# VH-VL binders against Proteasome subunit beta type-11 (Psmb11), part 1

Scores and structures below are computed, not measured.

Target 1, 253 residues: Proteasome subunit beta type-11 (Psmb11), of Mus musculus (Mouse) (q8bg41)
Amino acid sequence: TTTLAFRFRHGVIAAADTRSSCGSYVACPASRKVIPVHQRLLGTTSGTSADCATWYRVLRRELRLRELREGQLPSVAGTAKLLAAMMSCYRGLDLCVATALCGWDHSGPALFYVYSDGTCLQGDIFSVGSGSPYAYGVLDRGYHYDMTIQEAYTLARCAVAHATHRDAYSGGSVDLFHVRESGWEYVSRSDACVLYRELQKARSLEQELEAKACGIYPEPATPQGARECKELFVEQEEVTPEDCAIIMKTETM
Structure headers, positions and changes below count from the first letter of each chain, unless a header shows other numbers; antibody chains aren't numbered by Kabat.
F, E and O stand for the ipSAE by ESMFold2-Fast, ESMFold2 and OpenDDE, each averaged over both directions (binder to target, target to binder). V2 = 0.75 x the mean of E and O + 0.25 x the DockQ between their complexes.
[cut] stands for letters that were removed.
The coordinates of atoms that the task and the answers printed are left out; those that the model quotes come from them. Centres of patches stay.

## First folded at step 4 (VH-VL)

Design p01 (from ic03 with heavy chain S31D; framework fv_ifinatamab)
Fold by ESMFold2-Fast, scan of step 4:
Structure p01 (fold): chain C 253 residues (1-253), chain A 120 residues (1-120), chain B 106 residues (1-106)
Amino acid sequence: as target 1 above (253 residues)
Amino acid sequence: QVQLVQSGAEVKKPGSSVKVSCKASGYTFTDYYMHWVRQAPGQGLEWMGIINPSGGSTSYNEKFKGRVTITADESTSTAYMELSSLRSEDTAVYYCARDLYEYGSAMDYWGQGTLVTVSS
Amino acid sequence: EIVLTQSPATLSLSPGERATLSCRASQSVSYMHWYQQKPGQAPRPLIYDASNRATGIPARFSGSGSGTDFTLTISSLEPEDFAVYYCQQRSNWPLTFGQGTKVEIK
């Protein structure tokens, strides 16, 4: 799984791969890993499908009840704290749920990371799942709060596609969502392998344009075959301990 | 639909152990945590512990820690509670009860109870 | 551990009367649940999270409260309502129950 979300001037972006686990002898339906909670709130999912589905059902029910009582939905912060508190009683019982809550409330765009041990963090960028270290590599280089909507969409697609190429447990397509003041929007579903190939072509062209300015010409790109995306772009890099230790939080220090 | 069926009453000697079973049906066993609660004759309810049937991780009431072991068998949809070093004050009805996520560890379905009598 | 104190220990009332049962926690709790128990039977869930009626529970049962003080109200007692009532909290481990309030016929 690779999911990501980031907050920027024009809202919150959420994106995820669609790979689901199933047997080799059966067709797997594409997995939805970005789940609408209400008109102005989305959640990303990582963990056991049954656990994630259960906790999102619980959250939707509680928010509906609170809206009826108070006449207004809780803030995104209030919702994140509520979810963390609900899961905290199961700390130590191998509950494995990690989510980014992406919303728009009275204070504007808001993003929180919630983990099943009761962790609740506010941030501008979160990536969750086995592919998250690879997504963070792309996000950290390209993100800035004042980016345009189109820049945000491109960054999200590139980050998930890159992670999909590197992570054996991610794949399929990239689902892209945008939370605005008017509510959430399902922007697109794009094939991850195609996105990765386009990213490789764009990098090659950029290097060629850069080399032309200096009078140097780079080597031609490797021809694309009819192989599977991951097989075609296999890299023989050894995973470092630092790669495995990357935290899904935006916190530094 | 949902049913929790417990094993029958037992009479045990002091110092022995007892293992009570709770067979679940009518839902996916691994989707819900299971509690164990006891009630001494004429007394109130006392929480003993909880298990995640998916993987078997547990949390126990400190009062019973070291004497209680809760387990689950996914293939038979059955939870077990074993209590060792039995004393006369362990005489009680023992219940299994399903955890309801929706309402903060409320217990929505209960077994019928198993009377464990500890006597010489 | 959080201690739950129910009061009164016993309520002696007639059918048609209003019953008000109290549950006080030794510290603020996140969730409070109510159960009904009749002799020889397992507890029956009544109210979840202070005020939400469980499936099949009649409208005469209502719950309220927050923090440390919670109330279960039976607006007009029916013959089948004479039973023992327990509150149960969820905030910290271990989960704890009150000692019970017995509602008996006068």
Scores: ipSAE 0.050, ipTM 0.572, lowest interface PAE 6.8, mean pLDDT 82

Design p02 (from ic03 with heavy chain T30D; framework fv_ifinatamab)
Fold by ESMFold2-Fast, scan of step 4:
Order: C-alpha cells, then sequence, then structure tokens
Structure p02 (fold): chain C 253 residues (1-253), chain A 120 residues (1-120), chain B 106 residues (1-106)
C-alpha cells in the first residue's frame, strides 16, 4: 500500500495506489484507499486486522450525531482526536490501522495523521504504507506550500507512481483527490505503469539520481516533520483503553 | 448470512481441560473481534475474554487467573476457548459472540452455546 | 470491576401492559447494551449504546439513560416478549453483565 497527503495553499491533496489482495482463486477488484467522510473531509486507509472502511463508518456516525446536537461538524483536529480515541479502545489487541485525515474547516486546510495506538500528529506531509519511503523521496524534493494546483497534482501522481514501481505491495492505478473550501473532488485515476513510463521520458536524469539515492530510506512508523497534537488529547498522556469510551462520548457532546 | 456454530456438549472430570470451538461463516473472519461468555445453570452471563483473530492477541478476565486460553485459526475461520484445571463451578453453557465495535463492544451475533458439565 | 444491578429481579405482567426495567451501574459507564434471552437459547441483542435498536427489533422496545442509571421499556407486552433481559456495560475491562430481570406472565 502507498498513500500520501499534503497540505498547501490551495487545499489538501490525497493520493493512493489501488492494489489489493484477496483469496488465491477469487477475483479482487481495485481497492479504494481514499475514503470520503463528509463534504470537506477525506481519509486515507492503510492497515491490517480491522477493516479501515468500518472505522470510517463508525466515525461518520459519530460526526453525524455531533452535527445534530451542536449544529456544526467538529473541526478536523477534533475529528482526528475522536478517531484516535475510538481505535485506542483496542490497544493491546494488535489493531494496526494508520490514516491521514484531509480536510477543510473554519481555520482552512488541515491535515492529521492518526495511528491505532492513539498517536495523533498535525503536519504538512504524510505518506503511509509499505511504499511510503519511496513516496517521501519524491515529496521531499518537490514539495513547497506555494505550489500551484497543477504542480501539486503532478507531485502527488509522481510520488505514488514511483512508489508503485519500487514497492512489491503497491500497484495498479493512482487515485488523486483534492480537498478545497468547496469540498472534495475526485480528480483522476491513472494507470501507474503508464504514468511511470511518461515520467521516465520527461526526466530520465532526475529518475537516475532518485534511483541512486532511494535504497537507504527506512520504513518510518511516524511521519517525518510532523508536530505532535498536544491540544488534541484531554490528558498529556496517551489515551488508555479503559478511558477511551468516556473520551468518545465527551467528544460527541 | 452471519453464523457462528459451536462444538457439541462435553462432560469432563475435575482437574481436566476442555476446548470449545466456534466456526464462523458469512463474513470476513479476521475483520471482527470474538468474545467468549459463559452462563452457569440458572445464573447470569459472565465475560471470559476477547481475541483478535487476525493476530491472535487476547485480553482475559482476571477471574480465570491463567486457566483460560483463547485462540483462532484464520484458515478454518474457527475460534477456540480452552479452560484448564476444571472445577464443578465451571459447569456452564459457553458462548462465542462477535464484537460490534460500532457500538462500544456490543455483541451482535452469538453461537448456539456449548454445555460443559464438570462432575466426578 | 463495574457491578450492574438490575431491578426488579422479576416482573409479573399481562400482555398489553408496559414493562420498565432498570439497570444501575456501580460507577459511570460510557456504553450500556440490552439483550433478551429465552430458555435454551443464546442471548438476542435488543438495544445498543443505551437507545439504539438492533436490526429487526420492534419499535415497542426503547432504551434510555446515561451515567449510572439506564432503563429498558417495552411499551405494550406481546406474548413473545416474556423472557429474561440482561444489561451489559463497556467502559472498563472486564465487560460485565447485570444479573437479569425475568419478565413473566401474571
Amino acid sequence: as target 1 above (253 residues)
Amino acid sequence: QVQLVQSGAEVKKPGSSVKVSCKASGYTFDSYYMHWVRQAPGQGLEWMGIINPSGGSTSYNEKFKGRVTITADESTSTAYMELSSLRSEDTAVYYCARDLYEYGSAMDYWGQGTLVTVSS
Amino acid sequence: EIVLTQSPATLSLSPGERATLSCRASQSVSYMHWYQQKPGQAPRPLIYDASNRATGIPARFSGSGSGTDFTLTISSLEPEDFAVYYCQQRSNWPLTFGQGTKVEIK
């Protein structure tokens, strides 16, 4: 799996490969790894065990209940805290789910990384999954906050395509989404192999330099450059499994 | 259609062990946690533990002090609960039940139950 | 361990009457669920998270409450509603159940 998201002047970009796995004798359709949560919020999926789509369904239910009670949806930060609290209820039972929440709220574009152990980080760039070291190689060289929309789309496509070429567990197509103030947009689905070949033609010298450097990247558990969301948790310590249900109730009220 | 089918009734002597099985069908087995709950004759329900079938991670009720072991076999979509050092007080119907985390560990589907009788 | 106390232990009522069942927790709980059990059968889910009916459960069943005090109400008893009812909490490990309320025909 390779998923990425980054925040820039014109919103938040989310992109992912479409490779999936299933039984040996069963046809497996292309997977969708970027999931709409509501009009101004997307989530990426990466994980094992519990179905990421199920956790997003739970999240959508809680957000809808909160909207009905308060007259408005929670901020992206509040939503990230809620998701982290929900998943931390199963800490110690090897729930392994990692996601990036990509949204637009009253403060503008917002991006958070959430991991099933209760980790919650605010940042400008996140990549998750087995292909993430390869995606970071592309993102680190090309990203800047003032990118044009077209530059952002190209960067996201290049990063996922490169990762699919290098990571045995990524492949298929590249799905590209853009979150703006007006809501999210499904920009495109592009064949990763075709995209990679066109990128090779366009910048063979740059591709050679990138290939030469790419083998050293560790597979990070925590995205680089991220800031911990100190205000996101009720306590300075991580949420305990025993307290998670109470925190969830408090967040929705 | 979701279905949980448990192994048949057993009669055991004090000090022995029993292993009850729970075969799941109609859903993706490793996507849901599985609980084990028991009920002594004429009494209420008592929670024993939970398992994540995908990794085999478990959490047990302290009351059973190392006597209970819950396992899962993904290849056969079957969960197991083994209880050792059996006492007459362990006579009960044992249930497996699927975790519904959407509502805070409610149990949405239950096996039919397995009666374990411990007698000399 | 959170202790759940159900009251009354037994409710003797006639079909068409309203049944009100109480479940009190020894400390505040975040989630309370209700189950129905008939002799020789596994428990059947009724109410999730205090007030949400499980799929296929008739509208005559309703739940309410928060904190330490929870209530299950059956607005008009049908013959098939005579059973034992259990509450179950989730906040702390271990999960615990009430001792049950038996709803029987008068």
Scores: ipSAE 0.030, ipTM 0.558, lowest interface PAE 7.4, mean pLDDT 82

Design p03 (from ic03 with heavy chain T28D; framework fv_ifinatamab)
Fold by ESMFold2-Fast, scan of step 4:
Structure p03 (fold): chain C 253 residues (1-253), chain A 120 residues (1-120), chain B 106 residues (1-106)
Amino acid sequence: as target 1 above (253 residues)
Amino acid sequence: QVQLVQSGAEVKKPGSSVKVSCKASGYDFTSYYMHWVRQAPGQGLEWMGIINPSGGSTSYNEKFKGRVTITADESTSTAYMELSSLRSEDTAVYYCARDLYEYGSAMDYWGQGTLVTVSS
Amino acid sequence: EIVLTQSPATLSLSPGERATLSCRASQSVSYMHWYQQKPGQAPRPLIYDASNRATGIPARFSGSGSGTDFTLTISSLEPEDFAVYYCQQRSNWPLTFGQGTKVEIK
């Protein structure tokens, strides 16, 4: 699995591969790994499909109930904390759900990483799944907050396509979503192999044009440096199992 | 559609072990945790433990720690509960029950129960 | 361990009457569930998380409460409702059950 999301001036981008695990001989339907929660909130999924689908169903019900009681939906931050608290009650039983919540609220675009141990982190870039180290390599190089919408789409597609090329457990197509103030949009589904080839051709052309302009032979474009270690992104005040249910009943605002 | 079918009644001697099975059908076995609960004749319900069939992670009631072992076989969609060093007070009906974690470990489907009688 | 105390131990009523069953926890609990059990049968789920009816459960069954005090109400008893009712909590391990309330005819 490779899922990613990043926050930028014009919203939040979410993208994912469509490869699903299935037994041999049976056709594997394409998996949807970006799930709408409400008009201005999407979630990416990593883990078993049933786990993720169940938690988003529970989350949708709880958000609706809280909206009815309080007259407004919780913020993206409040929603992320609620989801983390709900999942952390199963800490120690290897519940393996990792998600990025992508939304737009009163404060603008918002992005949170939520893990089933109660971790809840705010950030600008998250990638989850077995392909995430490969996606981070692309994202870290190309991302900036002020990028254009088209640059953001290209970056997201490139990162997922690159990850599907390197990760045996990712593949199929690339689903791309964009969360704006007006709500989420399903932008496209693109074949990952085709996309990877197109991106490699574009990269080669760019490299050739730069060499021509500068009159210098290009060096291999492999940066020496930093890989992002997702496991180092930890919430300072982790929710304990005993705390989680109280938070689940009262968390809003 | 969803069914949990348990193995048949057993009579065991004190000091022996019993292994009760619970075969699941009608759902994805690895998507739900499974509980084991017992009930002595004329008494209430007592929780024994839980298993994640995906990977086999378990948590046990400390009262049974060292005597109970819960396992799961994905290929047969079957959970097992083994209780060792049996005593007469272990005479009970043993149930498997599916965890509905979206409601905080509610148990939505139960096996029919397996009577284990411990007598000399 | 969290102790659940159900009251009354026995409730003798006639069909058509309202039944109110109480479950009190020794400390605040996160979740409370209710089950019905008839002799020789496995427990049947009734109410999840204080107030959510399980699939197929008639509207005459309702649950309420939070913290330490929870109630199961049967608005108008039917003949098939005479059974033992158990509450079950989840906050931390282990899970615990109440001792049961028997609802009997007359």
Scores: ipSAE 0.046, ipTM 0.561, lowest interface PAE 6.8, mean pLDDT 82

Design p04 (from ic03 with heavy chain Y33W; framework fv_ifinatamab)
Fold by ESMFold2-Fast, scan of step 4:
Formats: structure tokens, C-alpha cells, sequence
Structure p04 (fold): chain C 253 residues (1-253), chain A 120 residues (1-120), chain B 106 residues (1-106)
């Protein structure tokens, strides 16, 4: 799996490969790894798609209830903290291991990483999955906050395509999404092999990406430059199973 | 149309093991957790454990720890509950039931039940 | 372990009468569910999370309550409603059920 997301002046980009694996007795359909939560919020998946879908169903219900009561949806930060608290309650059941929440709220574009142990980090760039070291190699070189929309699309496609070429467990196509003030947009689905061939042609002319590809890539690790959600809110104390149920039923944040 | 179909009734001797199956259809098997619940003749319902079919993570009722093993086979959409060191007190109807996490682990679909009789 | 106590153990009523079943938890619970069971059958879900009627359940069934006290009400008993009813909580593992209330014909 290779998923990535980054925030920039014009929104949040999310991109992912579509490769999935199945048992011997079932077909292996293309996997959808970027899932809409609501009009201005997307989530990525790095564990099994089924586990992540379960968490997003629970999250959608809770967000709907809060919107009915308060007349508006919680902020992206509030939603990320809620998801982290919910996931930590079921620690050990191998639920969706990690996700990135990509959205737009009153503060503008927002990106959070949430891990199944309750970790919640705010950042500008996240990549998760077996292909993430390869994706980070491309992202770290090309990313800057003021990039144009087209530069962002190209960077995201290149990063996922490069990762699918290097990672045996990533492949298929590249799904690209863009979250703007007006909402999320499914930009494209591109064949990863075709996309990588176009990258090879570009590199033969300029020689830059090829030099980068020869380097040693960072190993998968905690996202760089991220800030924990507890630095943005009241410190999160230890969560009990009963606290998890109460959090899902109350409007307290 | 969601359906959970369990294996047939079994008669077992004390000290043996029994393995009950639960075949799911009509939904994505890995998207819902599966509970196992038993009911002794004339008694109420007793929760045994739960499994996440995606990855196979489990949680058991302390009363059955060391004797119960719950597994799932994603390729056949089948969950299993194996109970070892059987005693006469284990005579019961055993049910699988699908977890509805959105409503606080309600059980929305149930198998028809498997009667396990333990007798000498 | 959270203990659920259902009362009464048995309710003897006639068709058309109102049935009120109680479930009390030994400590506050966040979720309470209700199931109906007829002889030889698997439990049938009735009410999710205190008051949400399950798919296909008639409007005569309603649930209410919070904290430690929960109630299942059948506004006007039909012949098919004579059965055993169980409550089930979710807040802490393990999940627990009440001992059941039998609604029987007078």
C-alpha cells in the first residue's frame, strides 16, 4: 500500500495506489484507499480497507449527530481527536492501523495523521504504507507550501507512481483527490505503469529524478515535522473503554 | 441479503473439543466483527468472545480463556469457534452474531445456532 | 463485569395489554440493546442503543432510559409478542446480558 497527503496554499492533496491482495479463492478487485467522510473531509487508509471503512462509518454517524445538535460540523482538528480517541478504545483488534484526515475548515486546509494507538499529529506531509519510504523521497524533494495546483497534482502522481515501481506491495492505478474550500474533488485515476513511463521520459531529458532515485530512502517512521493533537487541545488523558463510549455520545471535546 | 449459516449439531464426550463454523454471506465479511454467544438449556445468553475477521484479532470472556479459540477464514467468509476440554456444563446452543459497532456493538444478524451436547 | 438485572422475571398479560420491562445495570452503561427470543429460535434484535428500533420492528416496540435504568415497552401486545426478552450492554468487555423477562399469556 502507498498512500500520501499534503497540505498547501490551495488545499489538501490525497493520493493512493489501488493494489489489493486476496486469498486464493476470491478475485482481487482494485482497492479504494481514499474515502470521503463529508463534503470537506477525506480519509486515507493504510490498514485493511475494510477496517478503515468501519471506522469511517462510525465517524460519519458521530459527526452527523453533532451537526444535528450544533448546526455545524466539528473542525478537522476536532474530528481527528475524536477518531484518535475512538480508535484507542479498540487497541489490539487490528483495526485500521493509520489514516490521514484531509480537510478544509474555518482555519483553511488541515491535515492530521491518526494512528490506532490514539496518536494524533498535525502536519504538512504524511505518507503511509509499505511504499511510503519511496513516496517520501519524491515528496521531500518537490514539496513547498506555495506550489501551484498543477505542481501539486504532478508531485502526488509522481510520488505514488515511483512508490508503485519500487514497492512489490503497491501498484495498479493512482487515485488523486483535491480538497478545496468548496469541497473535495476526485481529480483522476491514472495507470501507474503508464505514469511511470512518462516519468522515465521526463527524467531522461533533465536527469534530476534519476539522481534522487539512486539515493538511500528514509525507513518508514513517525511522520516528520508533525505536532501532536494534544498540543492543539486540552491534554488527552488515558482513555478507558467506557470513556470511548461516552465520547461518541457526548458533545464534549 | 445477510445470512449466517452455522454447522450442524454435535454430540461430544467430556474432555474432547468441538469446532463450530459460521459461514457469512450477503455482505463484506471483513467489514464487520463477529461475536460468539452461547445459551445452556433453559438458561440465558452468555458472551464468549469476538473476532475481527480482517487480521484475526480476538477478545475473549475471561470465563473461557484458555479453552476457547475463535478464528476466521477470509477466503471462505467463515468464522470458527473451538472449545476444548469439554464438560457437561458446556452443553448449549452456540450462536455467531454480527457486530454493529455504529450502535455500540449491537448484534444485528445471528446464525441459526448449533446445539453441542456433551455426554458420556 | 457489569451485571444486568431484568424485572420482572415473568409478566403474565393478555393480548392488547401494555407490557413494560425493566433492565438495571450494576454501573452506568453507554449502550443498551434489547433482543426477543422465541423457543427454538435465535435472538431477534429489537432495539439498539436504548431507543433505536431495529429494521422491521413494529412501532408498538419502544425503548428508553440512560445510565443504569432502561425500559422496553410494548404498547399493545400481539399474539406473536409472547416471548423472552433480553437486554445487553456495551461499555466494558465482556459484553453481558440480563437474565431475561418472560412475557407469557395469562
Amino acid sequence: as target 1 above (253 residues)
Amino acid sequence: QVQLVQSGAEVKKPGSSVKVSCKASGYTFTSYWMHWVRQAPGQGLEWMGIINPSGGSTSYNEKFKGRVTITADESTSTAYMELSSLRSEDTAVYYCARDLYEYGSAMDYWGQGTLVTVSS
Amino acid sequence: EIVLTQSPATLSLSPGERATLSCRASQSVSYMHWYQQKPGQAPRPLIYDASNRATGIPARFSGSGSGTDFTLTISSLEPEDFAVYYCQQRSNWPLTFGQGTKVEIK
Scores: ipSAE 0.005, ipTM 0.460, lowest interface PAE 12.6, mean pLDDT 80

Design p05 (from ic03 with heavy chain S31E; framework fv_ifinatamab)
Fold by ESMFold2-Fast, scan of step 4:
Structure p05 (fold): chain C 253 residues (1-253), chain A 120 residues (1-120), chain B 106 residues (1-106)
Amino acid sequence: as target 1 above (253 residues)
Amino acid sequence: QVQLVQSGAEVKKPGSSVKVSCKASGYTFTEYYMHWVRQAPGQGLEWMGIINPSGGSTSYNEKFKGRVTITADESTSTAYMELSSLRSEDTAVYYCARDLYEYGSAMDYWGQGTLVTVSS
Amino acid sequence: EIVLTQSPATLSLSPGERATLSCRASQSVSYMHWYQQKPGQAPRPLIYDASNRATGIPARFSGSGSGTDFTLTISSLEPEDFAVYYCQQRSNWPLTFGQGTKVEIK
């Protein structure tokens, strides 16, 4: 699996490969790894597809109930903290869910990484899955906050296509989404092999990535400037079973 | 429509084991955790354990650890609870129940129950 | 483990009367749920997280409480409401149930 998301001046980009986890000798349907949560929130999925589907269903229901109760949806930050707290209440059952929440709220574009152990990080760039070291190689070289929409689309497609070529467990097509103030948009689905072949003709970029790809990139990545979700909320230090109940019942704007 | 259908009643000898099944239908089996709860005749409810059917990971009540094994077969949408080294105190109705995480491990759908009688 | 004590053990009432059932936890709990059980049947979910009615549960059932003290109220008993009621907590493992309160016809 290779999924990525990054925040920039014009919103949040999310992109993913479509390779199913059926195994190397079995033909499988294309997999959707970017999942709409509501009109201005997407989530990327990494881990077992069943675990991810379960927790997004739980999240969607909880957000709907909070909207009915309070008249508005929680912020993206509040939603990320809620998801982390809910998953941490099932610690010990070996949950393997890693997600990037990509949204737009009253503060503008927002991006959070959430892991099933309760980890919650705010950042500008996240990539998750077996292909993520390869995607980070491309993202780190091309990303800047002030990029144009077209530059962002090209960067996302390039990063996922490169990762699918290098990672045996990624492949198929590249799904591209853009979250704006008006909501999320499904931009395109592009064949990863076709994209990679076109990009390979720009050999100078590929050679730069390969020359610098001798190191192991951490997963999950902790980029400079990333902040844990507890730093976004005063007097909240650790997520406990008791905190799970409080967070689920109390709106965090 | 969600249904949990359990296997039929069993009579077992002390020292033997029993394996109760719970077949799920009407929803995606791997998207909900499953609990096992028992009830001795005329007594209250006792929680035994939980399983995540998508990965097979489990958590057991310490009281039953070493004797209970909960498993799930995704291909048949069936959860199982096996209890070994049976004694007369294990005579009870055994229930499977679906986890509703949105409300903090409430149980929204229950199987009809399986009576296990331990008798010589 | 957290011990749940339900009181009274038995309530003898007539149709139309109000039933008030208590559940007390040995320590503070995060969630408290209520179930109804009739003879020969599996438990039926009634109230989730102290005060939220489960799907299809009539408005005469209501729950309240927090911390260690929780209450289930049936405002006006109908014939089908005579049953055993169990509380169940979630805060730490294992999950535990109360011993039950039997609501029976006077």
Scores: ipSAE 0.006, ipTM 0.498, lowest interface PAE 10.6, mean pLDDT 81

Design p06 (from ic03 with heavy chain S31D Y33W; framework fv_ifinatamab)
Fold by ESMFold2-Fast, scan of step 4:
Structure p06 (fold): chain C 253 residues (1-253), chain A 120 residues (1-120), chain B 106 residues (1-106)
Amino acid sequence: as target 1 above (253 residues)
Amino acid sequence: QVQLVQSGAEVKKPGSSVKVSCKASGYTFTDYWMHWVRQAPGQGLEWMGIINPSGGSTSYNEKFKGRVTITADESTSTAYMELSSLRSEDTAVYYCARDLYEYGSAMDYWGQGTLVTVSS
Amino acid sequence: EIVLTQSPATLSLSPGERATLSCRASQSVSYMHWYQQKPGQAPRPLIYDASNRATGIPARFSGSGSGTDFTLTISSLEPEDFAVYYCQQRSNWPLTFGQGTKVEIK
C-alpha cells in the first residue's frame, strides 16, 4: 500500500494506489484507499479496510451528532483527535490502522496523521504504507507550500507512481483527490505503470538539474512514513486511553 | 431500545458442535464490536472472543482457538458463535455482549444467555 | 493473561449496611469495570472505567481505584443489591474477569 497527502496554498491533496490482496487463484479487485468522511474531509487507509470502514462509519455518525448540537462540524483537528481516541481504545486488538485526515475548516486546509496506537500528528506532508519511503523521496524534493494546483497534482501522481514501481505491495492505478474550501473532488484515476513511464523522463531531468544546484538526493523515507512526519512538526498530540473515555462518554451520551 | 436476543437452549453430544445466534436491534449493528462470554454452572465469567460485525474480523481467547468461530451477518444484524469438538466441560450459559469503546471495552448490553448442555 | 482476585469471596450483610468489595489485578490495568449478576440473569453493567456509573445505576454504587487495586462500594444495601459482583479488566487481550464476590443477606 502507498497513500500520501499534503497541505498547500490551494488545499489538501490525497493520493493512493489501488492494489489489494486476495487468494492466488482469484483476481483482486481494485482497492479504494481514500474514503470521503464528509464534504470537506477525506481519510486515507493503509490497514484492514473492513476495520477502517467501521471506524469511519462511527466517526461520520459522531460528527453528524456534533453538527446537530453545535450547528457546525468539528474542526479537522477535533475530528483527528476523536478518531485517534476511538482507535486507541482498541489498541490491544492489534489493529494495524494508519490514516491521514485531509480537510478544510475555519482555519483553512488541515492535515493530520492518526495511528491505531492513539498517535495524532499535525503536518504538511504524510505518506503511509509499505511504499511510503519511496513516495517521501519524491515528495521531499518537489514539495513547497506555494505550488500551483497542477504542480501539486503532478507531484502526487509522480510520488505514488514511483512508489508502485519500487514497492512490491503497491500497484494498479493512482487515485487523486483534492480537498478545497468548496469540498473534495475526485480528480483522476491513472494507470501507475503508464504514469511512471511518462513521468520518469521529466522527473529524471528535474532531479539532475536540482542535484547540480544542491548536490543532494534525499534518502528514501523510512519504512514507516509516520516517523518521517514526526520529524517535521514540533506540535504532536498523543491520545491516551483516558482521552478515549472522556471524549466518547461526553460526546456520544 | 437496544436488544440482543439469543437462540434457545441446546443439548449436544460430546464431539459435536453448537452454533448460538445473537440478533441485535435498536442500534447500527456494524458500529459496535460484539463479545462472546460463557459461564459454567455455578462458576464465573470467561471471555471467548470478539468480532467486528462490519468486516468480520475476530480475536479469540487462546483457550478456545481452533474450536471457536465467531461470525456476523450484517443483513440480519445477527452474530454467531460456533463451538466445535464439544466436551462436558463446555456445558455453560453462553452470552453475547456489545462492546462499549467509550469506556475501554466495557460490555453495556448483554443477550439473555443460551444454555448449552453437553452430555452423552 | 491478567489475573483478577476479588475479596472477600462472600460478604454477608443486612439491608442498610455498607458493602465494600475489592478487586486486585496481577499487573497494572488501564480499565476496570464492574458487573452485577443475579441468579438466572445475564450480568448487568454497574461501573465503567473504575468510577463511572452505567446508565440507570443508583448513586449508592460507587467505584474507585487505579493501577492494581480497585474497590466497589455500595453505601447502603437495598434488597435488590444482594447478588454476585464481578470485576473485568481491559488492558491486555484476552479480557479477564474476577472470580466474583457474593453479597448475601445475613
Scores: ipSAE 0.006, ipTM 0.487, lowest interface PAE 11.3, mean pLDDT 80

Design p07 (from ic03 with heavy chain S57R; framework fv_ifinatamab)
Fold by ESMFold2-Fast, scan of step 4:
Structure p07 (fold): chain C 253 residues (1-253), chain A 120 residues (1-120), chain B 106 residues (1-106)
Amino acid sequence: as target 1 above (253 residues)
Amino acid sequence: QVQLVQSGAEVKKPGSSVKVSCKASGYTFTSYYMHWVRQAPGQGLEWMGIINPSGGRTSYNEKFKGRVTITADESTSTAYMELSSLRSEDTAVYYCARDLYEYGSAMDYWGQGTLVTVSS
Amino acid sequence: EIVLTQSPATLSLSPGERATLSCRASQSVSYMHWYQQKPGQAPRPLIYDASNRATGIPARFSGSGSGTDFTLTISSLEPEDFAVYYCQQRSNWPLTFGQGTKVEIK
């Protein structure tokens, strides 16, 4: 699993791979790891699908009841604290749920990390799942709050695609969502291997055009493994997995 | 579905310039380089140049250097090829074509072509 | 500039016959591609990197070769295969094309 979310000038981005775990010789359907909660709130999922589905159902029910009683939905912060509190009350159920809540409320774009032990953290960037150290490497180098919408989409796709590259023969996709003031939007589902090849092509050809402009021309060559996924970020990976944290960047409470 | 749609035919006088457009759809425009290739009536194909739509870097065939300018507009997903100081031998069908670098700059999708006639 | 020479210039055959088209480069090339062109149409990609069939191209088309000598083979000509065929190389800029081989009906 690799999920990520980050807050920026134009909203909150959420992205995830579509790979599901199965036993040997068993085909797995594509998994949706970004789940709508309401019009202006999404959650990423990490943990068993049953655990995540259960707690998102409980959360949606509680939020609807509170809206009926109070005439308005809780803020993203209130919702994150509510989810953390509800899960901590049920800690005896051996829950292992980690999620990023991505929303827009009266204060603008908001992002929170919630873990089933009651942890609730506000931040600008979160990545969760086994691929998160690799996603962090890409996010850390490319993120800034003032990036354009297109830059944000590209960064999210690159980070997830890079993180899913552990198994070159596994063709997963990248789901991309954007939460704005008007609500969430499912932007795209893109094949991770196709994304790698497109980026590798642009990088290699750009290098050749730069060399030509300087009067130096290297011999053109098909990248090794042209018919398979490639390690796009190997030259740019300055941050090791051991240097990465599960929680990448967070706002002080 | 990937499509490259070019502007219509043009008739130009010797010494003038022509600017042909190529509008891309069905893929991420900035993720693929774009070639320009021409073909004079009854003759073969001749490569003119290439552009990276992201940032606008170009490389031109020396035969056209100083006369050809290739540009791209990311907001409209459109590439342009402008050829100046036109001569009668520049009469040709001009094509845009998408670069497939994974196979060594093969061209996988082509525009329909734009006939440019240079006559007095 | 790498010069590509295609032979023969014209190949006159009947449907069902085998067509063999040659492309020779003035020096070793890294990649060789093949395109088909019919009158009034843009070129259609056939073969990438000497031997890789492009999407939708029938199995009767095959490519081979390396270095300076490349071949396009059509195992059994169909009526729609009568067209002009061009080879294209990539090693250094500029990209170059052969002059074309016309495959015409007898």
Scores: ipSAE 0.000, ipTM 0.384, lowest interface PAE 20.3, mean pLDDT 79

